# Designs tried in a protein design chat: VH-VL binders against Putative pre-16S rRNA nuclease. Part 1

All scores and structures are predictions.

Target 1, 151 residues: Putative pre-16S rRNA nuclease, of Pelagibacter ubique (q4flq5)
Amino acid sequence: MITIEDFKIKHTNKVRFIGLDLGSKRIGVSICDERQSIATPFKTINKTNTNELIDELKIIIKDNNIGGIIVGNPVNMDGSLGRSAQSVNDVASNISKSIDLPVILWDERLSTVGAFNLSSLLDVNVSKRVKTIDQNAAAFILQGAIDFLNN
Below, numbering starts at 1 at the first letter of every chain, in headers, positions and changes, except where a header shows other numbers; antibody chains aren't numbered by Kabat.
ipSAE, averaged over its two directions, is called F for ESMFold2-Fast, E for ESMFold2 and O for OpenDDE. V2 adds 0.75 times the mean of E and O to 0.25 times the DockQ between the complexes of E and O.
[cut] stands for letters that were removed.
Atom coordinates printed by the task and the answers are left out, and those that the model quotes come from them; centres of patches stay.

## First folded at step 1 (VH-VL)

Design u3
Fold by ESMFold2, look of step 3:
Structure u3 (fold): chain C 151 residues (1-151), chain A 121 residues (1-121), chain B 107 residues (1-107)
Amino acid sequence: as target 1 above (151 residues)
Amino acid sequence: EVQLVQSGAEVKKPGESLKISCKGSGYSFTDYWLGWVRQMPGKGLDWIGIIYPGDSETRYSPSFQGQVTMSVDKSITTAYLQWNSLKASDTAMYYCARQTEDILTGYFDYWGQGTLVTVSS
Amino acid sequence: DIQMTQSPSSLSASVGDRVTITCRASQDISSWLAWYQQKPEKAPKSLIYAASTLQSGVPSRFSGSGSGTDFTLTISSLQPEDFATYYCQQYNSYPRTFGQGTKLEIK
């Protein structure tokens, strides 16, 4: 795995990405266009183990010419790790070992800081709140990352 | 802070019904799978299954499917394990346990104190 | 179902001994393995997760290692309070499965 900042510095190719929301019950998958401008919801995976997830991802990667995987990293607004952040890191690491593509953790705070500064001054659970109310959380995650990469 | 408090010990006869409880507190009850584990006297741990209190979705071990029923009442943050007709072989300690948040990496991080169920003629 | 086989089923050891307990999975489970400690008449406690990461408050004499199918729990210098039964559990797939347990008795 690499940081999004490292990837931005070295990123020269326009490839399609997928975004992953590793929810407590289901896994959300999103995909972006070849220009890396617009993320859209793609698929929900309801699988029983990491190996089945990896097998499904390999099919998606081959069928859609995917060049990178963005995994949402739910952190508290103070920079501390949330309840499931260690689990997210463990799954992302296993994906990175099994799939020959960049796997990037995206800090969900970067997607929504401006919007929530307008709406809320003290919402320390911004990343979790956005994730739990947005039925397309994987698309939100991927959109934040590609917006960052394009700026 | 996280607590799982189980109902008290039960002494039953074969053929009787039973419903034991596990009350969760100190966490968002509907956002974590809750599991049940059986331990027969002097034996190891048997994974019974898990239930998601948010929508009552269940996953059972094949050896327990149809043998017990898991349910929840999320308004009182309580999970249940129930039998319609107890057998002597159901004599065991029963634990509830909270699964960590992620379905992929979920293991049991908090355990209830256990409910001893004794079924004897 | 993934079978988890622990070895040995029981053992006796002296205070100060190095103790190793093994757990073998019937399929590759990556690092999705937990270890639990259960003292007599008590609920199990989570000891190690992700094969090698100690739970908060677990003494450093405990360690876990392994990946794939072969895993070990090591107690580097056995203490009297370590008398317990130890269980491994895979959480790679459903149903979750436990090893049969290893009962550690201190001579």
Scores: ipSAE 0.019, ipTM 0.634, lowest interface PAE 7.7, mean pLDDT 81
Fold by OpenDDE, look of step 2:
Structure u3 (fold): chain C 151 residues (1-151), chain A 121 residues (1-121), chain B 107 residues (1-107)
Amino acid sequence: as target 1 above (151 residues)
Amino acid sequence: EVQLVQSGAEVKKPGESLKISCKGSGYSFTDYWLGWVRQMPGKGLDWIGIIYPGDSETRYSPSFQGQVTMSVDKSITTAYLQWNSLKASDTAMYYCARQTEDILTGYFDYWGQGTLVTVSS
Amino acid sequence: DIQMTQSPSSLSASVGDRVTITCRASQDISSWLAWYQQKPEKAPKSLIYAASTLQSGVPSRFSGSGSGTDFTLTISSLQPEDFATYYCQQYNSYPRTFGQGTKLEIK
């Protein structure tokens, strides 16, 4: 695994990224364009173990020419790590060990701003935006990361 | 403080129905999987299954599939384990336990005190 | 299903002893292994998760190690309150499965 800052320094090529929201029940998956301009929801994975997740990711990565994996890192607003932080780190670590791509943990505190921007890009009404925030968490995570990289 | 409080001991006869409860408090009840574990007298722990209170999705051990039913009442943050027809072999201690906040990497971090179920003629 | 086999099933030790309990999985479970302690007439208590991470509040004399299929729980210096039954549990796959337990008794 590598930090987003370190990745930014080393990142030279425009490649498509996959974004992962490792939720308590489901795994949200998003993908961005090769220009790393817009992240879009891709699918939800309902796998029940990391091996199945990794296998699924390998397929997605291959089929979509993915060059990096962005994983949402749940951090409390005060900077403390939540209960899920260790779990996310462990899963991300396993992914990193199994898939030969950069794996970046992205601070989800920064994703909130991205979520609003993405929802605006999707041209949804306010009521739908609120609902889609939860549904498109992976896209918001990825959008935040690529926005950071583009700055 | 996270707490799981289970209902009291039960003494039943074979063929009777039973529903025991586990009330969660001190955390967001709907965001954590809740599991049930059986421990027969003098024996080890048997994983029964887990339920997600947010939408009542369940996952049973094959050994318990069709033998018990897990359910929840979100309004009172309570989970249930029920039998339609008890057998003597159902005599055991039953624990509810909270699974950590991840479907992939969840272990049981908090446990109820257990409910003793005795089934005898 | 993944079978978890603990060894030994029981052992006797004295206060101050170094104790090691092993748990073997029938297939690779990465590091998704938890250890629990259960004292008589009490509910199980979480000790270790992710094979080697101590649960909050657990004394440092407890440690876990291993990955893949072979895991160990070690108590560096046994204390009176450590006499109990210990269980390993895999949470790599569903259904989750426990080891059969190891009863640690006072010699």
Scores: ipSAE 0.196, ipTM 0.766, lowest interface PAE 1.9, mean pLDDT 89

## First folded at step 4 (VH-VL; from g6 with heavy chain Y106L Y111W)

Design t3
Fold by ESMFold2, look of step 6:
Structure t3 (fold): chain C 151 residues (1-151), chain A 128 residues (1-128), chain B 111 residues (1-111)
Amino acid sequence: as target 1 above (151 residues)
Amino acid sequence: EVQLVESGGGLVQPGGSLRLSCAASGFTFSSYYMNWVRQAPGKGLEWVGQIRNKANSYTTHYAESVKGRFTISRDDSKNSLYLQMNSLKTEDTAVYYCARGPEYYLGSGSWSDWFDPWGQGTTVTVSS
Amino acid sequence: DIVMTQTPLSLSVTPGQPASISCKSSQSLLDSDGKTYLNWVLQKPGQSPQRLIYEVSKRFSGVPDRFSGSGSGTDFTLKISRVEAEDVGVYYCMQSIQHPTFGQGTKLEIK
């Protein structure tokens, strides 16, 4: 696995990303366009272990020209890694070992609480992007990450 | 029936080594995370460590009190869990239980909210 | 490690009377999923431990209604509304938000 900052430096354009919501038994998958601007819901995977998930992801990756996998990281508001975040980290690590694509944990607090690039935020029409975001959990996760990558 | 049976306990001097075994039956052993829990004489329960399944790379975790001295392993083909105890201290004197955590699934978490079943325990005595 | 502290460590109760056991954790047991990972375990005399309550107040199947759990954050309570002879043993609270840790145990005896 790599950080989203390292991925931003090294990633290539004109491929699509998928977003994963691993926080429940049914795994939400989202996908973005080749311009990496809009995330939309894609499918739900009802698998019981990581190996089955990885097999399904390999099919999705091949069929859709996927160049990266964004996994939502349910970090507690105080910054600690609770039980959910630890479980997500374990699954993401196993995916990263089995699939030769970047696997990135996206901390949702960076899309709502972080202010690590205030000048860029002031230069970006944040209100317009928020108004156009189509939501489910996996699409929300992916949208936050691609918004970061495009700044 | 679901069953866990520990063995290998005994008397050992400080600094010595001992290997405990836990034989599992009645369930799909390879799907579960497995734990060791101990209980010193007249004292409460202390979690010793956990080993995860193959799908999660058999990753191990240990209580600070045993880290670096104890090693948990498993052999899924034999439905067996092991605890290798090195550099034993008198504080390691306890009944050692193996305990099954919940079956892993995506989203279930890395830790056990409970253990079911527990084995009957095997006694380790470390004294000079 | 998260330290779990139980009070009292010993409790003698007349059959049919209530009992109450307190458990405090050194850190919040509330996870980002909205659940609180506080559990109760019972070890009856001469037996291996058995599960009793999870997520603060949820009883496992087969656990009598006289057992109830409550609390939030770092402060938790197990209550037995009517103690019966079969309830004797040592009660442990246990957190599972990370690697498990147990309270010291509360020995319940019948007077």
Scores: ipSAE 0.042, ipTM 0.618, lowest interface PAE 6.5, mean pLDDT 82
Fold by OpenDDE, look of step 5:
Structure t3 (fold): chain C 151 residues (1-151), chain A 128 residues (1-128), chain B 111 residues (1-111)
Amino acid sequence: as target 1 above (151 residues)
Amino acid sequence: EVQLVESGGGLVQPGGSLRLSCAASGFTFSSYYMNWVRQAPGKGLEWVGQIRNKANSYTTHYAESVKGRFTISRDDSKNSLYLQMNSLKTEDTAVYYCARGPEYYLGSGSWSDWFDPWGQGTTVTVSS
Amino acid sequence: DIVMTQTPLSLSVTPGQPASISCKSSQSLLDSDGKTYLNWVLQKPGQSPQRLIYEVSKRFSGVPDRFSGSGSGTDFTLKISRVEAEDVGVYYCMQSIQHPTFGQGTKLEIK
């Protein structure tokens, strides 16, 4: 795994990223374009264990020529890491060990500061909130990360 | 009834090894994180380590005091939790409890935070 | 590690009188999921620890309503409205937002 800051320093070539929201009821997946400009909801994964998730990710990665993995990191507002963050870190670590791509944890607080949050996404499309919230969250996470990388 | 039963405690010399077991019953063992907690004579409770469930690839975590010496493992098919203790020290003397941790699945969207039950404990005495 | 600090470390109470135990954590126990992961555990003499309270104020099944938990962030309190003989033991606050850590314990005795 690598921090977003370190990644920004070490990587100059733009690649497509996959974004993961592991904190939702379902696993949200997003993908960005090759220019790292726009993140788009892609899929919701209903896997029950990390190995199944990894297998699914390998397929998505291969099919979409993904060069990196962004994982939402639910850091507490005070900067501490709760059990959600710990769980995400464990899963991200296992992903990193199994998939030969950079895995970046994205601090979700940074997205919130950017005037984007889960609540905002819900307000945009209330009618589809239940069905698409996980995918939207993943896109939000990824968009935050790529925006950070582009600035 | 939900139950945890520890075994394997005993007397061992410093530098020795011991393996504790915890037998679980009455619940879906494989769904839960499992913990070891110990209590030295006349002292408070100290978390020893945790093993996550299959959903989290059986990831393990240890207290700094036992890291590198103790290993936690589990066999879900046997509803069993284990604590392999190597390089034992006198300060490892304690009653060792297994305790059920939270229930968690990927995609569950929530934690079931039940640090219940605790086993009755098994006594480990490290003495020369 | 999150440090849990209990006060007092010992308490002698006349039956029927109230008791109060304070617990402070070195950092907030409020998680991003909106839950506060503070627990209270009782260890009666000669017994294994048992659950009392989770998520600050929620009683486990079978726990008398004499027990109540309150607090937020880093400051928490366990109250027993009317202490009974069966309440004798050592009470521990425990955080579970990270790997569990316990307070020093508060020994409750009957006068």
Scores: ipSAE 0.449, ipTM 0.825, lowest interface PAE 1.5, mean pLDDT 90

## First folded at step 5 (VH-VL; from t4 with heavy chain Y111W)

Design t9
Fold by ESMFold2, look of step 6:
Structure t9 (fold): chain C 151 residues (1-151), chain A 128 residues (1-128), chain B 111 residues (1-111)
Amino acid sequence: as target 1 above (151 residues)
Amino acid sequence: EVQLVESGGGLVQPGGSLRLSCAASGFTFSSYYMNWVRQAPGKGLEWVGQIRNKANSYTTHYAESVKGRFTISRDDSKNSLYLQMNSLKTEDTAVYYCARGPEDILTSGSWSDWFDPWGQGTTVTVSS
Amino acid sequence: DIVMTQTPLSLSVTPGQPASISCKSSQSLLDSDGKTYLNWVLQKPGQSPQRLIYEVSKRFSGVPDRFSGSGSGTDFTLKISRVEAEDVGVYYCMQSIQHPTFGQGTKLEIK
């Protein structure tokens, strides 16, 4: 796995990213456009085991021109790694070793910045889909990361 | 069918060394994190350390009471877990158990609420 | 390491009477997922430890209703409303927010 700062420096190609929320009861998956501007909810995967998750990710990668994977990192507010963060880091490490793409952890404490950006976009759109987006943390995670990469 | 069997316990003098083994059968050993837990005579349980699986680079973690003195290793081809104990102290006297941790981090987390199964234990006595 | 401190370390209880065990942790057991990772286990004489309660107050399947857990943050309690002869053994609290650490144990005996 690499830091998002290192990825920003070396990142040159126009590819899509996926975002993963591993902290929910089911796994949330989001995807962005090739301009890396807008993250959108993509699908939900049932948790069975890490190898089956990796197999599903390989299908998504093949079908969608994916060049990177952003995983939400649920660190505690003081920066320490609680049970959830330790588990997510271990799963992300397994993904990184099994899939030959960059895997980047995105600190979920930066949700305030991500919430502001998403809320600003939602002021333009008042559909029922907006409420669904509020419950899909994977898009929120990915949007925060791509906003950082574009600045 | 699922079994863990510890061996290598014995009497050792303070400052000495001892190597414990744990033989696993009846499950895919290489997929699991593995743990050592000890229980001193008439005392409570104490987690000693953990070794992770190959997918997690066999990373090890230790209790502060043994860090720097004990080393956990595994040989997945032999379904075996090891505990190398150096610079032994009288407070290391205990029954040592190996215990199976999580198979899959996604569903169970890196730390389990409980281990299953446990071995029968092997006794280490550190006495002059 | 997270230090877990139990009180009392020994109880002698008349059958049918209640028992209460306190457990304190050296730091919060609340995780970012909103759950508190405090568990209770029982080691009966001559047996391997068995699980009783997880997430502070949730009973494992087959654990009688007379066992209840409560608490938050760093302070936790296990209560047995009416002690029975089969409840004899050593009770441990343990945290699973990180690598596990156990309380010293509370030995429960029947008078």
Scores: ipSAE 0.425, ipTM 0.679, lowest interface PAE 2.0, mean pLDDT 84
Fold by OpenDDE, look of step 5:
Structure t9 (fold): chain C 151 residues (1-151), chain A 128 residues (1-128), chain B 111 residues (1-111)
Amino acid sequence: as target 1 above (151 residues)
Amino acid sequence: EVQLVESGGGLVQPGGSLRLSCAASGFTFSSYYMNWVRQAPGKGLEWVGQIRNKANSYTTHYAESVKGRFTISRDDSKNSLYLQMNSLKTEDTAVYYCARGPEDILTSGSWSDWFDPWGQGTTVTVSS
Amino acid sequence: DIVMTQTPLSLSVTPGQPASISCKSSQSLLDSDGKTYLNWVLQKPGQSPQRLIYEVSKRFSGVPDRFSGSGSGTDFTLKISRVEAEDVGVYYCMQSIQHPTFGQGTKLEIK
C-alpha cells in the first residue's frame, strides 16, 4: 500500500483507477477515465469474503486496464481509526498482497463536501436508490482522489 | 496525455465537399463515444453528430441540420475520427471540434453524457 | 429537441464577488435510473470548450471548488462563489438525456 502523497510523487503517468467503498455488506465500485478526469459508478459487489472480492476485482482490473486501486478510508476527524477503518485497512492490505497494483488509501477528510450531490438520485425506486447510493459513494471516493492528484 | 487534433478545414464553395479528420492519442480510442461539435463565428455550440463503437458495431446519430449531408466514421486501428461533409451550405461555416465522450461501458444511455476533452478545432468556411 | 435556455446572456462581475447562471430545459433531464444529464461547459477566450460539471453538481477533476452546480428536473444553476480573472469566458449548459443541445451561452466578464 502507498499513500496518495507518495503515489503523486512516484507516479507521473496517468492510469485508470478503480475506486472502492468497502462497506460491511456491499462494496461500491467506481472507475475513472484514462485522463483521470471523471469517476463513474461501475457496480456494487455483494461481499461474501475477501478472496471472492479479489477474484472479481482481478476481472474488472483486467477488462478495464486498471493501473491503480483507490480505497476509501473512513478516518475519524481527529485522525483516530475506528473499527471500520481497521477493517478497511485489512481488506486493502489483502488486496495489495494479491493484486500487483498500487493500492491507495484515500482519506475522505481530504474530499470536498460539496463535490458530490446525491439529491437527484433520491427520486428513483427505493431498491435502485440503495444500489445507486453505494455506487455513488465509490465514485465520490475516487473523484476525490483523482482531484487531489490533478491539483 | 489525452489529445484530440482536428484537421482538414478550409475554404469551400457552397455545394462543395470537405472531409475533416480527428487524430486521437493517449487513450483507448475504440472504447469511447466520439462527437463532432461546431461553432459558427460569434455563436454558440452546436452538436453535429456522434459515433459509438459497441463490440465493433458502429452507431451514428446526426443533428437534423446536417442529416443526409454529413457522415461520421471512424477508424479505430488508426485512432481517427472523420466527418465527411457534402452539399455544404454557408450556414455550415464554423469551427469544428472533435470531442470525446465517455467510455461505452461506463454509460447507461445511448448518448455521450459529456465531452472531455475537446480538440483545438479546425475552421471550415463555406463562401462563394 | 430539448431547448436549453440560459439567463443571463452576459454577466459582469467584480473579482471576488459571486456569480450565478441559470439554465432551464424544456423537459426533464432526469432519466429512469435517477441520473440527471445536465452539464456545464466553459469556453475561455481564444480556447476550446472545456468541461466543468456533469450530472448537475459533479465537478470534473481539476475544477476549483468555487464552482458548484445545483438544480433538478428542468431548473439548474451554476454558481461561482468568488469569481477570478481566469473564470472569464462563455459558459454553456448542455443536456445529454437526448442528442446533446446547448444553451445560448453566458458571457462572463470582469468588471
Scores: ipSAE 0.000, ipTM 0.583, lowest interface PAE 12.3, mean pLDDT 89

## First folded at step 6 (VH-VL; from t3 with heavy chain Y105I)

Design t10
Fold by ESMFold2, look of step 7:
Structure t10 (fold): chain C 151 residues (1-151), chain A 128 residues (1-128), chain B 111 residues (1-111)
Amino acid sequence: as target 1 above (151 residues)
Amino acid sequence: EVQLVESGGGLVQPGGSLRLSCAASGFTFSSYYMNWVRQAPGKGLEWVGQIRNKANSYTTHYAESVKGRFTISRDDSKNSLYLQMNSLKTEDTAVYYCARGPEYILGSGSWSDWFDPWGQGTTVTVSS
Amino acid sequence: DIVMTQTPLSLSVTPGQPASISCKSSQSLLDSDGKTYLNWVLQKPGQSPQRLIYEVSKRFSGVPDRFSGSGSGTDFTLKISRVEAEDVGVYYCMQSIQHPTFGQGTKLEIK
């Protein structure tokens, strides 16, 4: 894996990224445009083992010409790595071994996306809102990272 | 019935080697992370290490006290967990337990709030 | 590594009376998911360790309701409201926010 600081120096600005929220009950996926300016919710992947996740990611990467993967890093507010962050780091490492693309951890405390619940603005029923929460969290993660990369 | 049975304990001299085995039954062994925990005579419990499943590359983790000397492995086709102990020291004298860790759930943790079940233990004595 | 410290290391209790065991961790066991990863296990004489409580206060199936856990942050307590003969053994607190570490154990005996 590569740090986002190193990637900022090295990356080209002509490729799309996906964002992953691995800390939720289901895995949220977001995607950005080729200018890396706007992150949007994309899909939700059922909880499974890491190999099945990697297989689904390979399909998404091929279908959408993805050049990088941003993974939310749920560090504790004091900066310590709790159980959630250690689990996410393990999965991200396995993805990095299996997929020939940059895999970058983004500290979720550093996102520049404003704090509000995107699903509450859609005026949808509770079951639909629960289903899309992971995608919205993934978009928040990716938006924070691409804002950093563009500044 | 979910069951873990350790074997391979015995008396060995300092600097020697032993290989412990743990036979698993009654559950899908290949889905679970597996642990070794030990207890020296009259002392408390000490986690020794963990091995993950195939889906997570069989990655291993060790306590600092055994790192570089002990190796955890597994054979999913035989439902078996192993602990290879090299360069044994007198402080390695303990009852060694195998213990079942979590069934993998992506994004929910690599560690367990509990080990269940535990084996009955096998005794390793390192003495001249 | 996270150091877990238990007090007392030994106690003797008259049957039917309460018992209390304290556990302190060297750092907070509260994770970003809002859960606190402090567990209790019991090792009865001549037996393998068995699970009692997870997430500070949640009892595993089959654990009598006379066992209760409490605490937050770095300070935790296990209480047995009425000690019975079957409760004899060594009680360990254990953290699972990282690779697990155990307290030194508290030996519970009947007087």
Scores: ipSAE 0.070, ipTM 0.614, lowest interface PAE 6.4, mean pLDDT 82
Fold by OpenDDE, look of step 7:
Structure t10 (fold): chain C 151 residues (1-151), chain A 128 residues (1-128), chain B 111 residues (1-111)
Amino acid sequence: as target 1 above (151 residues)
Amino acid sequence: EVQLVESGGGLVQPGGSLRLSCAASGFTFSSYYMNWVRQAPGKGLEWVGQIRNKANSYTTHYAESVKGRFTISRDDSKNSLYLQMNSLKTEDTAVYYCARGPEYILGSGSWSDWFDPWGQGTTVTVSS
Amino acid sequence: DIVMTQTPLSLSVTPGQPASISCKSSQSLLDSDGKTYLNWVLQKPGQSPQRLIYEVSKRFSGVPDRFSGSGSGTDFTLKISRVEAEDVGVYYCMQSIQHPTFGQGTKLEIK
């Protein structure tokens, strides 16, 4: 696993990313465009086993030509890592070991600034307004990360 | 009924080794973090270490006082928790408890922090 | 590690009178999921520890309503409205936002 800052330094080519929200009732998945301009909700995964999750991610990655994985990191406001952040890090580590793609932990505290425009962007690109909360969360995570990379 | 039963305690000399076991029953063992906690004679409770569940890659954490000497492992197929203790010191003398930690299920979006029950404990005495 | 500090370390109470134990943590026990992971554990003489309270104020099944927990952030309190003989033992506050750590313990005795 690497930080978003390290990833920005190492990678100059724009590729499609997948965003993961592992903290929701269901695992939210989002995908961005090849230009890394807009993240959109993609799928909700109803798996409780890490191996099953990884298997499903492999399929999604292959089918959508994904070049990186962004995982939301629920860091506490004071910068400390609670049990949620610790768990997410462990799961992300497993993903990183099993999938040969860069895995990036995205500090969710940074997403708040970009979140204000996501709803408007999603309304333009997503024809169906039926969005699950979980899918939206994953999109916010990914949008924050790609916005950071573009700046 | 949810139950934890420790075993393997005994008398050992300083520098010796001992392996403790904890047998779990009455709950989905594989979903829970598990902990070892010890209590020296007449003293308070001290966390020894934790092993997380499969979803979290069975990651382990240890108190500084036992780091490098103790190893926690688990066998979910046997509903068993283990504590391998090497290079034992006199200050390791204590009753050792296994204690169920929080339940975490991937994709559940919630934690159940029961940290209950505790086993009956097994006594480890390190003496020359 | 999160340091838990209890006060007092011992108290003697007349049966039927109230008791209060304070616990302070070195950092906030509020997690990103909105829960505060503060627990109270009782160890009666000659017995294994048993949890009384979780998430600051929630009583475990079978715990009498004489026991109540309160607090937020880094300051917490356990109250017993009417102490009974069966309440004798050592009380520990415990955080579980990270790997668990315990307070020093408070020994409750009957006068």
Scores: ipSAE 0.485, ipTM 0.835, lowest interface PAE 1.5, mean pLDDT 90

